VHH binders against o75319. Designs and how they scored, part 266

Target 1, 181 residues: o75319
Amino acid sequence: GNHIPERWKDYLPVGQRMPGTRFIAFKVPLQKSFEKKLAPEECFSPLDLFNKIREQNEELGLIIDLTYTQRYYKPEDLPETVPYLKIFTVGHQVPDDETIFKFKHAVNGFLKENKDNDKLIGVHCTHGLNRTGYLICRYLIDVEGVRPDDAIELFNRCRGHCLERQNYIEDLQNGPIRKNW

## First folded at step 17 (VHH; framework vhh_h_nbbcii10_fgla)

Design z146
Fold by OpenDDE, second read of step 18:
Structure z146 (fold): chain B 181 residues (1-181), chain A 125 residues (1-125)
Amino acid sequence: as target 1 above (181 residues)
Amino acid sequence: QVQLVESGGGLVQPGGSLRLSCAASGFTYSYDRTFALGWFRQAPGQGLEAVAAISGSGGSTYYADSVKGRFTISRDNSKNTLYLQMNSLRAEDTAVYYCAAKYPWLDSRSEYDYWGQGTLVTVSS
């Protein structure tokens, strides 16, 4: 159905670019059919996403969708010039090694193909916080060698909300490094 | 189930042109616009050869040296179709041509995950 995700309204629509990275996190945009259930100021569509990114003087080069459903918006709602990647990611639990691997490879592939520009990797789950934050931080830690606490702090600051789930935080801080390739 | 179906093969004279198509189905093509697609060929008595590849966005392409300047790979995501325009065909281009698809998170050197059944191209006078 077209019900608004729980607590979706509580989160900022779009974060800020993470300095020193190509990442930007945001909550899931909702297609037009959801607008009937939202106040005008609460609406956040795929179009709104791109407008907000533009307002930050940034450009999206890739969208990684981590939601475990397809009901929120259609890839057709996005510009054809922006690749869209779906990585079905179960909520509340730490992503498995395969999911982490898929995410890392997608990011690395993008970076290899986009060395000549400064386009961003937009990442979102439902709220653009826990699953999104974990995978971004996991990448920074495992691939870029960033300290776990620094990665978490950076994400939290830029997203405007803090990672909430202790299992994600604990895994990032104390969990093993995952294989990159 | 993911299916790739090639079409457009046939008999053509040297110097002629042919356009191959590959219809992709069975995966969330609209949801995975980053799928890499490629053409391969196998000539009689020869091994499988990579011919051309294209990224999900279409921004990057690869061609084998043997076909550069003659073949053009393209894709139409709205139709879930991959194309191979083949110009200036030569006898040595005679082969079964296969369409293949790869998930974007796979290394470029990794094998493609999905394959078509192939379409025969015969270049002969």
Scores: ipSAE 0.009, ipTM 0.330, lowest interface PAE 8.5, mean pLDDT 89
Fold by ESMFold2-Fast, scan of step 17:
Structure z146 (fold): chain B 181 residues (1-181), chain A 125 residues (1-125)
Amino acid sequence: as target 1 above (181 residues)
Amino acid sequence: QVQLVESGGGLVQPGGSLRLSCAASGFTYSYDRTFALGWFRQAPGQGLEAVAAISGSGGSTYYADSVKGRFTISRDNSKNTLYLQMNSLRAEDTAVYYCAAKYPWLDSRSEYDYWGQGTLVTVSS
């Protein structure tokens, strides 16, 4: 479908790298068929994503796509040199333990394979905010031992938008640490 | 070039157990983190069915509903070997079982392009 996601224009395309981590968050890129409904300054294609990351003097080594759809862009629109991982997640619900563990396993695998470089893990859902912020913060809390409030503040500052879903925030602050290795 | 060799198939009675092995060769020491591995099966006169899969470091596993709770997939990266422990076997589990590898495992665009020749499992008295 050619319908732009609700509120997609309200969010910055790409955040900044989260200092002390390999994470960068962004909203879903939209393939060229969506550009008919966008002003030139609103366009954010897969090519635009890579250009904006290069403008920050950063380089992507992995993209994790958390959307529950394949309609926004084709994985084939991404360079073959950058792995693309799809983890289907439903909006509004806190991701289940299986999804959390898939995300953690992918991040750990990337980091072990990329010890000798500084390439980033790019994470996005539709808006690059709630599901994206939840999984990044969950990783920092459970694996890196970051305090929940510090993880959330770091994500909010670097994304340029605050996590909106209270159930996600509550789970990060008060939920159990998930261990599955 | 990657080679996969299955073993452990055979005749077993209903309710019995078998452990299948898949030995991988042609890889460097990076095999244990760069390949996803899976088991597929094909019963006589039927199409190929995905049975179980395991990610690069073994941190994530997936099972078909038909085998969930009965089969366990595991890997020994020091031996470049994939296992399928099959318990509570049923007549409908009779099939040729194939080992397959997907590279790189972190890329959803990659496909299972490396396949073994298969090992026959027959569940019958």
Scores: ipSAE 0.330, ipTM 0.747, lowest interface PAE 2.3, mean pLDDT 88

Design z147
Fold by OpenDDE, second read of step 18:
Structure z147 (fold): chain B 181 residues (1-181), chain A 125 residues (1-125)
Amino acid sequence: as target 1 above (181 residues)
Amino acid sequence: QVQLVESGGGLVQPGGSLRLSCAASGGSEYYDRSYALGWFRQAPGQGLEAVAAISGSGGSTYYADSVKGRFTISRDNSKNTLYLQMNSLRAEDTAVYYCAAKYPWLDSRSEYDYWGQGTLVTVSS
């Protein structure tokens, strides 16, 4: 159905680029059919996403969708010039090794193909916070060698909201490094 | 799993033109437009040769030196179809042409993950 996700309105629609990275996190944009249930100022569509990114003088080069549903928007709602990747990621649980692997390789592939530009990797789940934050931080920790606390702090600051799930935080801080291939 | 079906092969004279098509299906509708596609060929008695490749968005292309300036790779994501326009064909272009696909989240090896059955192109007078 077209019901608004729980607490979706409570989160900033788009974060800031994470300095030193190509990542930007945002909450899930909602297709036009959801607008009937939202005040005008609460609306956040795929079009709004791109407008907000533009306002930051940035450009999206890839969108990674981590939601576990298909009802929020369609890839066709996005410009054809921006690749869209769906990685079904279950909420509230630490992503499994396969999911982490898929995410890392998607990011690495993008970076390899986009060395000549500064386009961003847009990552979102429902709220663009927990699943999104975990996988971004997991990448920074495992691939870039960033300290867990530094990665978490950086994400939180740039997203404008803090990771909420203790199991995600605990895994990032104390969990094992995952294989990168 | 992505399924690839090539078509458009046949007999053509040197200097002629041919357009190959590859219909992609079976993948997720949510990432089909994002995977890279490529053309390969295998001539009789020879190994597999990369011919051309194109990114998911179509913004990046690659061509083998042997076909550069003569072949054009393109894709129509609305039709889930890959094309190879072959102009100024030569006898040495005779081969079975294969369509191949690779998802972005898979490692970037020289080999692609999914392959078609191939279509025969014969350039002969």
Scores: ipSAE 0.007, ipTM 0.317, lowest interface PAE 10.1, mean pLDDT 89
Fold by ESMFold2-Fast, scan of step 17:
Formats: sequence, C-alpha cells, structure tokens
Structure z147 (fold): chain B 181 residues (1-181), chain A 125 residues (1-125)
Amino acid sequence: as target 1 above (181 residues)
Amino acid sequence: QVQLVESGGGLVQPGGSLRLSCAASGGSEYYDRSYALGWFRQAPGQGLEAVAAISGSGGSTYYADSVKGRFTISRDNSKNTLYLQMNSLRAEDTAVYYCAAKYPWLDSRSEYDYWGQGTLVTVSS
C-alpha cells in the first residue's frame, strides 16, 4: 500500500536538535512511490530529510526507525555512511522494557563511538511524536537524570508538536525508572 | 586481515552441554562495541540458520526460538572472545557452528561479513 499514513500531513517534517543532547526527531520519510498522493510542498523523502537536517547546519550519524512497518521507505534509500537501526515498536501501547533497553543501548553505543564529533541521532516513528517522544524522554529521564516534565517540555518545544498519548505522558511522569540497559 | 576462530565443538550425548568460543586473532577491532557478533549453524543438508546474536557492549541479545532457554550468548571484549553456552543439547542441534561479526552493529542494513571457519557439534549417543 502507497496510501499516506493517517494525519502524517498534520506534522512538521523535522524538528530541531534538542539542546544539550544529540537527538533530533522527525516524521517518517516517504519513498518516491508516495509522491503522486502529495503536493510538491508536502513531499518528505529520505533525500528531503537529509537536506532539511543540512539546512539546520546539523549532520545525522544514526537513524533509529521505530515504525512497525517497512512500507514507507527502504533502508537502501539512506546513505551507507549513516547507520540505520530498526526497532519494531507497536503504536498505542507504552514500549516494553526490551524495546526501551534496545533504544538505550543503541544511543549509548552511538555516543561512545562519536565522542569526537557532533553528529545527531535521528529518531522517528510514523509521526515522529508519540513513540519517538516517549523513547527520547525515557532515555533523558533514566540515563541523563532529567526531570520528566523538563524532558517532555524540551521534546515538545524542539519537535514543534506536543506528545499526544496520555498513557505515554503518564508513564514518563509517574512510571518506574528502567535502570538496567 | 583479522580472523575469527571457533573452538569447543565435539561429540556430546543428548541432554549434555558444550561451550563454544570464538577468538579474534590479529586485532581487537572485531570485538569493540562497533561490531555485533553472532552464532550461526548449518546442519547436514540444511541451510544456514541464525542461532544467537549479541550487540557491541553485550546489552542486547537475540535467540532463535529453537534454542531460547537452552543457549546463552555472551562476550568478553577484554579477551576478544565470544561464547555460546549450549545446554540440554538435542540431536537437532547437530551442525557446524560459525561465529560472525557485523559492522557497524547499529546498522540493520549491514551484513555479517567476517566469518570463522566453523566448529562441528555432534549430538549423538
């Protein structure tokens, strides 16, 4: 299926780098076969993603794809120089501990290997909002010791859209810290 | 340049255990956190099957359903060694076992490009 994801057009393609971190969030890029369903100004291909990051004077060093599908773009459409990590994450439910630990492990590994540069970790789900915002905030809270409300505010401001799923927000604010990774 | 060398294979009776080791020779680069490591096997007359995999720092593991609960993968980066602890062995586990390295470990597109020569495990009376 080449149908556009529901509400995908409602979101900004790419947020801004979250200051003090290496994270940048965006909505899922759509391969060329989707362009017939989009106005030119609505297009957001893998190439468009890298152009928009460059326009912010930033550089991607890792893409983490949280979608539960591979239909939107092929990993082969991304530059070979930028690692692509797929973590299949179901929407609606809070990510399980295994998913959280995989995300933390990937981020920690990237940061250790990239101490001598300022490359970003790009994170996306379908809209670059709920699963994306949850896992980034969960990392900031559990690993970096950021206060939950501060992590959420930082993500919302930089993404340009507020986390929408109340169960995700509730888990971030009041849920347990996942300390093992 | 560097090589992966498996050891620890042999003949074992059903219900027994073996520990396989995979040592990097000629460089530690194969065992730093930039490389994912895995165990694969090929049974007689069958194709290659993924058995277990471990991420760079050892924080994430994968196991095939057929071995989950019986096999444990681990790594010691200070010794440049990957391990597979195999318990409750069955005749169906008879295979040549290969260790392999994948770089970069974070990239789902990357393939296991570095392979050992294999070590035979036979589960029989």
Scores: ipSAE 0.114, ipTM 0.599, lowest interface PAE 5.0, mean pLDDT 88

Design z148
Fold by ESMFold2-Fast, scan of step 17:
Structure z148 (fold): chain B 181 residues (1-181), chain A 125 residues (1-125)
Amino acid sequence: as target 1 above (181 residues)
Amino acid sequence: QVQLVESGGGLVQPGGSLRLSCAASGYTFDYERSYSLGWFRQAPGQGLEAVAAISGSGGSTYYADSVKGRFTISRDNSKNTLYLQMNSLRAEDTAVYYCAAKYPWLDSRSEYDYWGQGTLVTVSS
């Protein structure tokens, strides 16, 4: 449908690059058919995403789409030069081990292939907050050895919004480290 | 030109094992080339089915439900070769097996661009 996702307007379109990492988080871009429901200043299309990243003097090298739908924009609306990876991730539940492994593998592979540049890994779900923040923080904790509270604080600060799902926060702070990267 | 050549097919009894190989030429399986590699099959009276895939880097794997626990995909970059170890073979595994490669491996929009000629596997008593 042409319906704006619940609370989508409440969130900043794009966060800042997370210092010391290649991650940047944002909310789902909406294709032109959604613009009839939006004021000009509320629009955030795939084109708007790339313009906002450029305005920060950054460049995307990979987009990881964690939404469980294909309705918001077409992958074909993205430049052919930027890989697009879809990982269908159900909201509300802590992502399962298979999803966590897919995310870690994609990030590790991107970093290996992009040693000679500073391109970013863009990660989004619907709001660019809960599923997005969980998987980025899980990567930092499990792979990079970042303390859970430090990972969460870094994500919250750079995204401009705090992780909202208590079960996600609880798993990050007290859950097991998932190996298989 | 990129070419893929399968080998290792043949006749095997139910419960037996076969190892398929796919030799690549025109490129290498090194990390810098970022190719995703996979095995597909076409059984009599059916369409093409994805069997297993291995990522261009890091060794992440996928298996179809029908072969999970029985088949193992692997690659040897020093030999430019992809393998499929097939154990506990069943009559339903009878098919022509194809290896395939795509680049870039990270892009959900990409298709498999390079295909082998296929190797026949017959599971019969």
Scores: ipSAE 0.304, ipTM 0.730, lowest interface PAE 2.2, mean pLDDT 88
Fold by OpenDDE, second read of step 18:
Structure z148 (fold): chain B 181 residues (1-181), chain A 125 residues (1-125)
Amino acid sequence: as target 1 above (181 residues)
Amino acid sequence: QVQLVESGGGLVQPGGSLRLSCAASGYTFDYERSYSLGWFRQAPGQGLEAVAAISGSGGSTYYADSVKGRFTISRDNSKNTLYLQMNSLRAEDTAVYYCAAKYPWLDSRSEYDYWGQGTLVTVSS
């Protein structure tokens, strides 16, 4: 249905580009049917997402949707020029190796094909925080060789909220490197 | 993981028609609209050949010269299925036909990420 996600209003709609990367994180935009349940200033639609990205003088080149539902918005709500990728990711638990691989593969594919521009990879789950932060950090750690604490700090600072799930943080800090191919 | 399963292959006489289907799972066409889908074939003793491709939105299609005017690629999002309508079949169309999918930002020359097991099409009198 059109139930507003729990605590969705508590999080900033869009973070900042992560310096040295092509990543930007945001909370899930909600389609028009949700607006009747929100104050005008609380609304955050797919259109609002693109407006906010533009206000940062950035451009989205890819959207990776990590939510485990399809009720929040439709791909048709996005410009056709922006690819949309759905990676169903269960909340609260550390993503499995397949999910991690899918994410890495998608990111690497995008970067390979977008060397001639500076378009961003927009990543979101429900709140654009825990699942989103874990997979972005996992990529930075496993693929870019970033120190775990540095990756986490960078994400937290740019998202404007800190990773909340201890199991995610623990896995990033002390968990094994996952296969990149 | 994305899985592709082809069906509809079989024996057909020259000049006949056949429709291949590719059922996709692990993602939906509605929610993975940007995935590019394609048909490939491999004849006995020959290499893999691109046959047809369709963009995620369905707005763009590609056909090999050898099948233009005879084959039609289409997708049904409601059924999460890719099709290849093959008309005016020839003996040289005999091959194992494969369904494949690639991420939306990869060009048509890039490798496809997911492949089906293939379905055999035999065109013979």
Scores: ipSAE 0.014, ipTM 0.321, lowest interface PAE 8.0, mean pLDDT 90

Design z149
Fold by ESMFold2-Fast, scan of step 17:
Structure z149 (fold): chain B 181 residues (1-181), chain A 125 residues (1-125)
Amino acid sequence: as target 1 above (181 residues)
Amino acid sequence: QVQLVESGGGLVQPGGSLRLSCAASGFTFDYTRTYALGWFRQAPGQGLEAVAAISGSGGSTYYADSVKGRFTISRDNSKNTLYLQMNSLRAEDTAVYYCAAKYPWLDSRSEYDYWGQGTLVTVSS
């Protein structure tokens, strides 16, 4: 359906780039058909996403879509020049090892191809918070060697909202390191 | 326009080796235009089979189980050329081999949209 996601309006559209990384997090953009249910200041389309990123003097080089649905916007609504990767993730559950591996593989591949530029990896789920924050933090902890509490604090500050799911936070703080395969 | 041209096919005896090349024109293998590249084959009377693929950076490779350990895919970005080194060839490797390109490699919207004309490989005594 064209139902706006629960609590979607409660979250900032786009966070800030996470310093020392190539990551930026945001909530799911909503295609034009959703705009009849939104005030002008609430609209956040794929076009609005790119405008807000440019306003921060940043440029997207990859979008990773973690939602379990394709109803919010069509990938074709994104510029052809920006790769779009879909990783279907179920909310509320900690992402499995296969999902974590796929995310790490995509990030590592993007960084190898883009070492000569400063383009960002944009990551979103529905709210750009729990699944998004988990996978970004998991990457920083497992691949970059960042301390769990530091990764979580950095994400929370830059996103402008704190991770809400306790099982995700507990896995990041106390769970095993998932090393690359 | 994007074009892919295969070469290196021919007749070879079982246990022999061949190296296929795929020359790309109309695009470059640099950081501004990253393509996933692959080799597909079609044996007489059979459907199209994926053989091997390599990511834009060359950091990730895929091989079909039937060729794993015998075939090696590689790319030379400075020459805009994709290679398939085929060792320990078997009669069942007889097929027309096609080079294909997908852009961008990290894009779920992309398919292999660019294809070469194919080069015949015959493995027979």
Scores: ipSAE 0.315, ipTM 0.737, lowest interface PAE 2.0, mean pLDDT 88
Fold by OpenDDE, second read of step 18:
Structure z149 (fold): chain B 181 residues (1-181), chain A 125 residues (1-125)
Amino acid sequence: as target 1 above (181 residues)
Amino acid sequence: QVQLVESGGGLVQPGGSLRLSCAASGFTFDYTRTYALGWFRQAPGQGLEAVAAISGSGGSTYYADSVKGRFTISRDNSKNTLYLQMNSLRAEDTAVYYCAAKYPWLDSRSEYDYWGQGTLVTVSS
């Protein structure tokens, strides 16, 4: 269906590039069929996403979609030049090791293939906050060796919203390092 | 090379059940080598529709709203086979059903990288 996700309007559409990384987080863009349920200023389409990224003088090189549905937009709504990766990620619970692995694998693959440019990895879930923040921070912690609190602070600052889920925060701060392939 | 072969399609009455199988070769159903496995269908005159998906380990599943509660996707690693249990079948479930797979390191515009030839499911009284 075309139901607007709960609280979707409450979050900034697009965050800022995370300094020292190639990550940028944003909330899920909604395809045109959702526009009839939104005020013009509330609309955030795949096209709007790319416009906002451009306004930041950045360029997306990969989109990782963490939503657990396919109803929000279609990969065909994206430019052909930007790869799209779907990782079905259940909300509210800490992502399992498989999900974490998939995310890390995708990120590392991108970085390996994009050493000659500065294109960004765009990551989103529904709100582009909790699942998105966890997996980005998990990567920074496990792969880049960043201190958990530093990773969380960096993400929160750049996204413009703070991670909300205590179980995510707790796992990032005190949970075990997950296996890297 | 990777190959997917669907089977189990056929004619069934409304309310009936059917179990589709997808035998995979050239790769294993594993989270380290298989990003996702899925079933798609295409009804006459309609576009391709995602039906169900399962992660490499089977830890995560996704269902289209139209089949939720009626269909179950599963896999057997020992047999390297993907299944779709279809219960309470309806006329609108009539379609060619396709099995699909995606590697974790492959990225394409399409949702899945590999596709079977499809198996026809006809629901009719």
Scores: ipSAE 0.005, ipTM 0.224, lowest interface PAE 12.6, mean pLDDT 89

Design z15
Fold by ESMFold2-Fast, scan of step 17:
Structure z15 (fold): chain B 181 residues (1-181), chain A 125 residues (1-125)
Amino acid sequence: as target 1 above (181 residues)
Amino acid sequence: QVQLVESGGGLVQPGGSLRLSCAASGFTYSYDRSYALGWFRQAPGQGLEAVAAISGSGGSTYYADSVKGRFTISRDNSKNTLYLQMNSLRAEDTAVYYCAAKYPWLDSRSEYDYWGQGTLVTVSS
């Protein structure tokens, strides 16, 4: 299937940079084969992603793709200068510790290697909301010591949409801090 | 051309320790932030297993569950050398150990294309 993901059109393509962080969240870009099913104003290709980031006077230094599929766009559609990291993450259930630690390791490594620039870490799942918001908030809570409600509010405001999955919200608010080792 | 040379393997008693070294050459500005470096092993009759990895800056490390708490990966950028400190060694750690390099480290499109020749570690009494 060349079908548009359910509710994909309901979400803003790209959020705003989360102030005080290097994160920006967006919904999955769709390769050219999907454009025949979209009005011009609905198109959001990998090229459109980079144009929208540039319109905000920002620059991507890393893309983390949390979808459990490769059908929406090819990594080769992205500039060779921007690293692309795939972390296969199943929707609906809270990401497991292995996934959380992979995300944290990638973020920490990027930040250490990019301390002298202001490039952003772009994170997306299908809608750029639940898996994306969970992992960004989990990082802010566990690594940066942000209060759970503050992390969630910051994400919701900057993404332009609120986290929808109650089990994700519950884990962020009341779940254990995930420690490495 | 990137070249990797392992050393430090040998016979060790269960519960003992070894430090493996991997000397790298062919990097224009020594180890920079673009490479990941890792240790892999292959036990007799088994496939390759990833053991540990470290980013070019040293800012991120990975360990296989089988070695967490026992092995430590580190690098010395001034010497272009990768280390694996192996403590509390067990019979199941017996394997040929390979060092490998991946470029760029944060990119899923990249692969470990640079490999050393391997060094044998035998854990037995």
Scores: ipSAE 0.308, ipTM 0.703, lowest interface PAE 3.0, mean pLDDT 89
Fold by OpenDDE, second read of step 18:
Structure z15 (fold): chain B 181 residues (1-181), chain A 125 residues (1-125)
Amino acid sequence: as target 1 above (181 residues)
Amino acid sequence: QVQLVESGGGLVQPGGSLRLSCAASGFTYSYDRSYALGWFRQAPGQGLEAVAAISGSGGSTYYADSVKGRFTISRDNSKNTLYLQMNSLRAEDTAVYYCAAKYPWLDSRSEYDYWGQGTLVTVSS
């Protein structure tokens, strides 16, 4: 159905670019059919996403969708020039090694193909916080060698909300490094 | 399930041209626009050879040395179709040509997950 995700309204629609990275996190945009259930100021569509990114003087080069549903918006709602990647990611639990691997490879592939520009990797789940934050931080930790606390702090600051789930935080801080290739 | 269907194969004289097509359908992640596609070929008595590959966005391509300058890989995402324009064909290009696909988290050197049944290209005078 077209019900608004729980607590979706509580989160900032779009974060800031994470300095030193190509990442930007945001909550899931909702297609037009959801607008009937939202106040005008609460609306956040795919079009709104791109407008907000533009307002930050940035450009999206890739969207990674981590939601576990397809009901929120259609890829057709996005510009054809922006690749869209779906990685079905179960909520509340730490992503499995396969999911982590898929995410890392997608990011690395993008970076290889986009060395000549400064386009961003937009990542979102439902709220653009827990699943999104975990995978971004996992990448920074495992691939870029960033300290776990630094990665978490950076993400939290840029997203404007803090990671909420202790299992994610604990895994990032104390969990094993995952294989990159 | 995922299906890849090649077409456009046939008999052509040396120096001639041929255009192969591959219709892709049935991907589990139907909304993904970033899956990579490639062409492979197997000549009689030979092993499978990578011919060309293209990224999901089309921004990156790969060609085997044997076909560089003669073959062009392209894709139309609106039609879910992969193409291989083959010019200046040689007898050694005779093979069954296969279309293959992989999700974007797999690099160009990784194995492809899905394969077509192939289309025969015969270059002969």
Scores: ipSAE 0.008, ipTM 0.327, lowest interface PAE 9.5, mean pLDDT 89

Design z150
Fold by ESMFold2-Fast, scan of step 17:
Structure z150 (fold): chain B 181 residues (1-181), chain A 125 residues (1-125)
Amino acid sequence: as target 1 above (181 residues)
Amino acid sequence: QVQLVESGGGLVQPGGSLRLSCAASGFTLDYERVYALGWFRQAPGQGLEAVAAISGSGGSTYYADSVKGRFTISRDNSKNTLYLQMNSLRAEDTAVYYCAAKYPWLDSRSEYDYWGQGTLVTVSS
């Protein structure tokens, strides 16, 4: 439908780049048809996303969409120059190993193909928080060797909102490293 | 130019095995992260069905529920070839099998633009 996601207005549209990484997190952009339900300052379309990234003096090279829907915006609303990867994820549950591996391989592939630039990997779910934060932190822990609490703190600070789901936090802090090498 | 050529189809009895090959030319599978590769089939009187796929990253495989546990997709980048190992074949597996390539694999908007001509697999007594 044309219903704005629950609590979507409660979250900042775009976080800041996570220093030392190529990641930036944001909430789902909403296509123009949603704007009648939003004040001008609340609008966050695909175009608004790219404008806000540019305002930070950054450039997107990949968008990873973790939502379990295609109703919020169409991939065709994005510039053709920026690859768009859809990974359907169900909320509330820790992503399964296949989803984690798909995310890691997409990130690794992007980084190898973009070694000569500083373009960012943009990651979002509905609020750009729980699924988004989990997968980014899981990558930093498993692939980059970042300590779990450091990864979580970095994500929370840069996103401007703290991870909310205790099962996700528990898995990041105490769960096993997902081997994909 | 890009070409994909399937081979290995034929007549096989129920419960038998068959290995399909897809030889790529005009591009290389050496950059496994660059292409997604898949097998599709079309049974008589039915639409095109995705059977199995392997991502350009080499870390993800997909299998249709009807073939999980029986079929295995693999690639040999040194031979520029994609394979489909089909075990425990059933009459319902009778179809023309196509290999296809999608580029770039990272972009969900990309379509499987490169298709082979197809190879017929008939599972019958």
Scores: ipSAE 0.036, ipTM 0.511, lowest interface PAE 6.6, mean pLDDT 87

